# VHH binders against Integrator complex subunit 15 (IntS15): the designs that were tried, part 5

Target 1, 373 residues: Integrator complex subunit 15 (IntS15), of Drosophila melanogaster (Fruit fly) (q9vpf9)
Amino acid sequence: MSMSIDSNKLLLRKGDMKLDNYPTCAVEALTRLETLIASRNKQNMVMQIISEFIFLERTPKDGDVRKSQALPISQMNLFQEFQLIIALIEYFSRPGRDATRNAIFLSLFGSHLTPQRSKLLSRLISTAVSGSVAPLLSSAGTWMQQVGCKTPLSLEVAQNIVSDFISYSRKTPEQLKQLPMVGPHFAANFMVAVADLYLNEQRSPTLNPPPDALLDTITEWMMENPTLCQASQQPLVLPAGAIAMPFTTPLAGLLRWVVLAPLVSNRSAYSNLHLSLLRALQQLVSSGESTALPSQDLMQIVKSLQSYCARLAESKTDPQADAAYQKCMERFAQAVQIALSSNCITNQIQLLCLLESLPPHKLMKIVIEAHKK
Key: E = the ipSAE of ESMFold2; O = the ipSAE of OpenDDE; V2 = 0.75 times the mean of E and O plus 0.25 times the DockQ between their complexes.

## First folded at step 1 (VHH)

Design c01 (framework vhh_4orz_3; at its last look DockQ between E and O 0.19; V2 from the best seeds 0.00; counts 0 for: pae E 9.7 > 2, placed apart)
Fold by OpenDDE, look of step 2:
Structure c01 (fold): chain B 373 residues (1-373), chain A 119 residues (1-119)
Amino acid sequence: as target 1 above (373 residues)
Amino acid sequence: EVQLVESGGGLVQAGGSLRLFCAASGFTFSSYAMAWLRQAPGKRREWVALISSGGSTDYADSVKDRFTISRDNAKNTVSLQMNSLKPEDTAIYFCAKDYGDYFRSLDYWGQGTQVTVSS
């Protein structure tokens, strides 16, 4: 029964693949990648096959794609791009091992994305959202976690989704509303990315609120599923022996939204979102997960409030008399109380010290005193 | 067989510096991203820094601006320069191989080197 091992070696030679029939050659390439990825230590070959047969990129003659500082140029036309998207959707919809699919997805859209690949990725994911393609969205969720939910690539994907489903639509499409059900892991990671895009002074000197439709969508998601934020904590299905990157929860970013919102908006949706966040935090207490809220993210909120108070001081306005500040602090104190009680915050002492630096708020003071040992 | 051998660990005072080294063998080093991990007593292993085959780097927030990861593809080595060390940096540090080029999925790591930062 020794004959079967030799036949698999022959199928791995690059030389048997013909470029003459796109997208057939891409589909064949994907199939071959399954075997190559499983064998480990063939990363160069994997990358070459992807570049040549899937994305139709011209590799510099000197054979070492890695040595060439020049980004490979794809020869794909718009029609071929469309064909590839369809082919990929079909491929990822086929029965198979999740670990293999995720590995292939990561190989296709790794850290060295050309602008063309990036655009294609965004289109692919948007199409998957529109079609409720659960397996592909699962892989995309895994990809976002591995690459990082707040990286430029992830943010680009998130921005494109917002553009496609929110900006160009009068009404939020039903497919986006169903995203948490179809792809909870992706939805959670998407929330991390979009949360980072808005009401974030690290990105913009001005606090820019999210589009109303986006806010409403996120609020609805959180209200309907208080455990959605936990979806980011699901174990990744990766190749055997692989260690996953840490997860990021959307809680901190969304908390920033609701806490800072009174400074820029009076929409009631923020109050609903805040309530949903408090519920989500309460649920985390029961799960014993201690790393749901990084202290650094909360400190960022404090810094924004400090900046606002500095502006009040310049205008000779008392923060105690400022309704917006008071509302910010109330929301913040409620969330911090729950989080501290649940031991979900890292470096609690540092956060408490920083909170003490803010103009006093009655509820916040109570919270600080209760936890300051 | 993939082998990763760490060196350069030791005892250092708070505010001090250390440089860790890793020698890699058993795979095409220049084709893979490399990483440093650390594990403190009673804590989970956490990533510290990543470097792609092309030299792109990423860092954990806790070490950003203090640590620098670098690689020498000709020598099959990866290094971690650690500055402004804190007691919280006390851990076993592991050199790790990426499953691919910047998959951020690590499939092999060494035995580790102990770093102890005294207050």
Scores: ipSAE 0.237, ipTM 0.644, lowest interface PAE 1.5, mean pLDDT 89
Fold by ESMFold2-Fast, scan of step 1:
Structure c01 (fold): chain B 373 residues (1-373), chain A 119 residues (1-119)
Amino acid sequence: as target 1 above (373 residues)
Amino acid sequence: EVQLVESGGGLVQAGGSLRLFCAASGFTFSSYAMAWLRQAPGKRREWVALISSGGSTDYADSVKDRFTISRDNAKNTVSLQMNSLKPEDTAIYFCAKDYGDYFRSLDYWGQGTQVTVSS
């Protein structure tokens, strides 16, 4: 419950704070935000305090740039950026209410994310992964769900994790092995985002497979943490009056990976990932989750297979005899069978119609016939 | 100050259609994602549809293939075309500016527009 307040006399003034002792002023700002966040009518004050005392931003004057096109300019040097990351790690590690922590994280890195704040967010999250800072990773997971796991903001965070931990690794990095236990919600949402970057014709005209270490990391996560996909379904802890955005499971994106992988890769990790996805899907459908495999996501996979078959036809290759296509369809049929049997696919009729347009596959034909209404 | 004004709601029979409008002011509309949310009597507010600044769209599974979100940057409006309406779609529909506003109270999102689907 918020207390009544005379905004002239009781609101915290920015002028009371000093920049001379950075990062002390940022730490004091974070503490003051705890009270201000609870007061819905003070959001402009929250944003001003964040801009001026945490990120050291200034608004360009009319003489420099047109005011209507002006973006905040960060005055932070590299040492101050480092100090801020440490201060944020320490702040989010303190005992406190998750709702307040999440509200502050969303205020720091929400809708007004400048390029400078975006770079700081990526560095902050990488530092939190390296240090296993569970409360911060929990807030980051909430942030990814609130901004959308497949939006440019979330994809940039996912790409920076790949760049920092994956790109030059031959095996699953030690820092990432514990991530599903330390920050399950963040790990699940990271998988949603990163799955969208690879083996996806919407992002690239070619089916680019993920780096080997990324595939191995996600495969190990799914095999060792059977309930990881359910982590994204935990209720979000948000302040009173906030609206939780719907969860998104990584199942559809990862299913696209395992179904389309035979077209570009022979790695055995995809077989292990496929089995883990079937187990995760069976667990979700047993609990009555109707959103586990949206038909639109599955129809995207069908369209990629149609494109592949059209290319085979141009070379006069029979898709029904093509080993890669057979493996794609076998995996796809198994997943679709589980989902259809439990009524967890939305708009089933449209999907079945598209599946019938693919070159016949024995198991898929059986699945379609069993579920055609 | 940011203002979002919803309109276009009303009473409609099951299977009917309605088009909702949101007039936005007080910010650079073309730079922000816009969303539609709804709240049924006695229920929590839930997300319905999203359109990015670049025009990419996403929908809740319950409304996919029935609802279409669109935007007009020249007029600072976002619209929701609702087809094949069901009694379960009965709710107050709210327009929201990007995800940074999600910790705001209901009053900061506009007053909403009532949609009632009979039968």
Scores: ipSAE 0.005, ipTM 0.394, lowest interface PAE 10.1, mean pLDDT 80
Fold by ESMFold2, look of step 5:
Structure c01 (fold): chain B 373 residues (1-373), chain A 119 residues (1-119)
Amino acid sequence: as target 1 above (373 residues)
Amino acid sequence: EVQLVESGGGLVQAGGSLRLFCAASGFTFSSYAMAWLRQAPGKRREWVALISSGGSTDYADSVKDRFTISRDNAKNTVSLQMNSLKPEDTAIYFCAKDYGDYFRSLDYWGQGTQVTVSS
C-alpha cells in the first residue's frame, strides 16, 4: 500500500541488527523494541522483529500456506537457546524502566506461544528463580496476572518450577525458599497456580495432594510472610493506556487445600497452613480493607465434600461419625465465618443455601444461622 | 487486513436477553485478547468485557453477573451473552482486538451492532 514498508525491508533498515550475529542481533532487537512498543500502530512490526530476530523463527512464504494460518518455524539450536536465555537474563536484570520491561516481557511471552517459546519461558523463569533475579521475577509476576494465573501458560510454568525445584531435587533449594522475599508478586501468583493443580476436582477426578516438599515450602512461606497474599493486589506497572487484568489471591485455592486435605492426608503442615490462612483473612478485617472471596470457589469445595459424602453413603458411614469429614467442616466453618465478617464473600446467600445441603456440622450450623437472619 | 464483524444486536424489552457475536479474520485470533466495548448516545466509548488469549475474563462493574464473554478459537469468534438487560445497556456494541494481553491497543474495532433496551 502507499506509505507502507515491507516487513523484510524495514527489518533490514532497522537491522543494524544482522541475523548472522546471534545473540547480538537479539540484544539489538530488544533495545530497538523499547521505542517501537510504545507506538499503538506498530504491533505487527514488533511481532515480526521478535519472531525473526529474537526467536529466529521463519514464516512460510509460498504455496498454499497463508501467513496468518502458519505456525512459525523455529531455527534455533540448543546453543542459541542457551545464548538467548543468558541475554534475556541480562536484559531483564537491568534496573529501572519497569513499564517498558513488562511490556517487552508480555510481547515476548504474552500471546499464544510456540513450543519453542514456551520451553524458553519456563527455562528463563527457573533460571531467574535459581539466580534470585528480582527484576525478571517481577516481570514474570506481572505476566502471570496478565495472562491469568490459572491458564495453561501459567500452569505449565508452575509445573516446571515444581519439577525443577521439588520433584527433581534431593532438598528444596534455598532460592525457592527465598522466593517471597525476592519476588513476592511472582510468589503469590505461583501459589495461585499450584493451588489450582492439586486437591482440585475440576482439574482431576481424584483429590491429589501436593508433593510433601511443596506443601512444606508453601506453608513456610505463609507462616513467615503474613502479607504475601496481599502482594497479588499491588498495582501493576504497565505502559500508559494499558489495562491491568484483575488480580487473583491464593486465598481461595489454599483454603481448598486445607479444607479438603483431611480426606487424603494426615500431614500436620495443613494445620499450620490453615492457621496462616485464618490470620491472612483476619488481617484484611484489621486493615479496614475488604477483599472479595468468590462464592464460586467456595461452592467448588462444597461439591467436593458432597462427592465424599456420597461415597460415605455407599459404605454406610455416617458423616457425623467420620473424623475426616468433621475436620474438613471445622476448617471450612472457621474460614467462612472470618471471611463473612470481613466482607470477603460475594453472593453469600447463595453460598449459605448450598452449605445447608451438606450433612450437619455444629460450628457450620452456627455460622449459617448467624448470617441468614 | 484485520476484520471484526459484529452481529446479534436488536430491540429487546427490559429483563430480556441477547447474544452478540464477533467474527474475526486477518490475524491469529487465538493469540490476542478480545474485548467488547459500548458507546451510549452522548457518552464516551467504554469497555464492557475482556477475555485474554488464555481465557481469563474481566467485566465492567455495571454488567458483572449479567454478561458473559466467551471465545471460540476454532471458529475465530468472540461472543457476549447479555442477560437481564436494562435500558441503560442501550448502546452500540463494538468488538475489539488487543495487543499482547496488556490491553494497550483497544482501538481496533468493528462497525458495531445496535442494542436497544426498552422499558
Scores: ipSAE 0.006, ipTM 0.437, lowest interface PAE 9.7, mean pLDDT 82
ESMFold2, look of step 2: ipSAE 0.000; ipTM 0.294
ESMFold2 (binder alone), look of step 2: mean pLDDT 82; pTM 0.830
ESMFold2 (binder alone), look of step 5: mean pLDDT 81; pTM 0.818
OpenDDE, look of step 5: ipSAE 0.063; ipTM 0.560

Design c02 (framework vhh_4orz_3)
Fold by ESMFold2-Fast, scan of step 1:
Structure c02 (fold): chain B 373 residues (1-373), chain A 121 residues (1-121)
Amino acid sequence: as target 1 above (373 residues)
Amino acid sequence: EVQLVESGGGLVQAGGSLRLFCAASGFTFSDYAMAWLRQAPGKRREWVALIYSGGSTDYADSVKDRFTISRDNAKNTVSLQMNSLKPEDTAIYFCARLGYSSSWFDEYDYWGQGTQVTVSS
């Protein structure tokens, strides 16, 4: 109500911060933020101050930060971080409107994400995965859509989840097996982020190769949950003023990754993932789902292969004799055959022309000829 | 109708070599990817090597640089050259076809009977 909003304004104006009852004061602040959002009395500066209070952040001083940095500084100790994570888990587990919960989550992590909040977000999501906290994972999925699944923020979250469940002994890959059922939207957007993370070396030149356990986990997800590809980056209408980031499907992202993987890796786990993706694509095509693999994503694979062949030409290597190129083209041809069989691919003629511009490959030539009319 | 028949297995000393053969019949061999998988006593079946219709190959990390998969489309044969064999390579080795028909995406649609490989320490 209006009285509650006025009380929140007075509290912020006075700077009346009672730290002694943490995390209770953070939960009260979350409730006030929810009331403000629900009333549509959206004041970005007020919401920013409330979020800073929740994360125990303060304004930087000359001794704390150099002139090139202007982000708030976290004052939380490890115990307070633990208390906040538990409080957020409990808060987001409450019955309520999905749109309101998503707006609160975006207010906490969307427009004001410091390195400290990014680490807390990763720990929060990790805890939610372990505890099967579906409402929180749903909001996290919406957050990834809002900030963009291929942005540095989303890639950092994805890398931290891989580190926590796959690379280190603190958690196990087995704990991720339930994720597609508990949080399908988050699982879908996580796969988009992971595929981009490992495909682009320029974003993280110190990034280790993806663990086989990660590839095996995604393969199992695709085999056990064939409709997971239908979970999109935009399942719900975004809040007013939110920016829709470029859309890609999990299938399109993962396929681009596995088709181009032979250029950097000969690992068998990629072949198993590729086979699971072809099965998922065939099932989606059979159900009439033509949007699972957009023509723009297929055209981007062509451009990547054209760049690779240009580099081979510089080294005077024949693409017809290059094992990596041959394997990429085999995987690509198999996916293109299934996609074109849907009869709903936009710009099919342009796609076929681009495919013909690549150095010849026997299977791809057969696929192209089968779909020329 | 579709048949896969393995041969070449046997007893070999650690550090030795063996070459396995798989004779395929009942289908157009050149159109299909072929694989080798193995099953050690009391363990689950694991994938070893895959060769695509175009000749590209994939290997499990445990056998990479020691094993080589190849195919002869004129003879409808897929082969696995196994070098630097270890006691842990002891298993029944299976030849399998990656399907391209109505069950193409069911992974491996036809399997051989298996051939025993025993590596002595």
Scores: ipSAE 0.000, ipTM 0.106, lowest interface PAE 23.1, mean pLDDT 77

Design c03 (framework vhh_4orz_3)
Fold by ESMFold2-Fast, scan of step 1:
Structure c03 (fold): chain B 373 residues (1-373), chain A 121 residues (1-121)
Amino acid sequence: as target 1 above (373 residues)
Amino acid sequence: EVQLVESGGGLVQAGGSLRLFCAASGRTFSNYAMAWLRQAPGKRREWVALITSGGYTDYADSVKDRFTISRDNAKNTVSLQMNSLKPEDTAIYFCAAEFRGYDLWSSYDYWGQGTQVTVSS
């Protein structure tokens, strides 16, 4: 209905801000947002301030009105983009209300980003990782949870971290080695996102393993930080009246990695990761967490194994004699046993029926029989 | 202007099922992302499920193996099929339009009145 009052207030307030003082006007805008962001009814004003004074966005004057409104164009040059990144790092490093900073971060980088803001967000997060900027990484972790860790936005952030730190490295980069301690929530949500990119038939018809340095990095993180999967379960610090997205853990995605890995890789890191995941799962289960390993994710692993077995049958290979399949089933059976023994699986009967449809494996058969009654 | 009306709530025993419906009127439904949220006694409102205009679905980890969201653009209706209900699912369930996920309290234009779901043990 009526945003005219808030629009008139914004026009009056803009009279004292100058765009030629960039990035000073962005810093002043961030300070002004601290009082506005806690008010739901001022969201339109918040978005206008962000667009105009922080990202220097303008709606194209010529062309279709709907298209012009859908495609704001950033006027920032490369120097101004770097100035903004530094200003944001300084802003998020200041002592203050975490709830306010988290709300501001969410408003800056919403779920439907323009390409310009998406590019800036990726650069900002990589700079924060490189500089160990803990408060900004905390807000980034909150942002990933609020937009969804497996959405294109979070996947792009994860891909950017892989590109910037992993792609040209043969070992765990030093900047990433400390990430679970500097930004545990961001590290956990990064693992959720990055696990979805590899060894996943939902994303690729071929099971593409993660880069060696990425696997080593995540394995070291999990071995050295047994409670890292619980970091994603910390309550979100948001303003009063804001609605938090529920937590998600990297357990299911990383379990898919270790279960399916024998089909494409013989690296010993997967064995170490598997053991760390069993420990993490046991800890989450012991703490009363009933959603540590959703049955939908387990059923998806079953479907990937069924596809592999069908291809073996086509080549006249017996899956029960296939060493890779046997190792997959051994790891899978151990995780399923912990989850089923803790009553943390819903649709247990459907899961058991799907597991029975796989070519027999001795340990899995024992697990199924123990829980069939 | 858009009105959302939820229905289908009630009292059910643990392990039971319920299907919630959200009927939308007043604007073009097919262009909106639709969401279900819930609020349990003494808790903050939390997101449960999302369906975009393109049919992409997403779920809270606590419900994704038990709940299914769907839409019927011809009838301007969103439904939430809830299976294997737990006492912890007891809450008032709300339908919301134009859900964007980045700031839940400002990322939706319209809220319904809610429908009570009570799951007894």
Scores: ipSAE 0.006, ipTM 0.345, lowest interface PAE 10.3, mean pLDDT 79

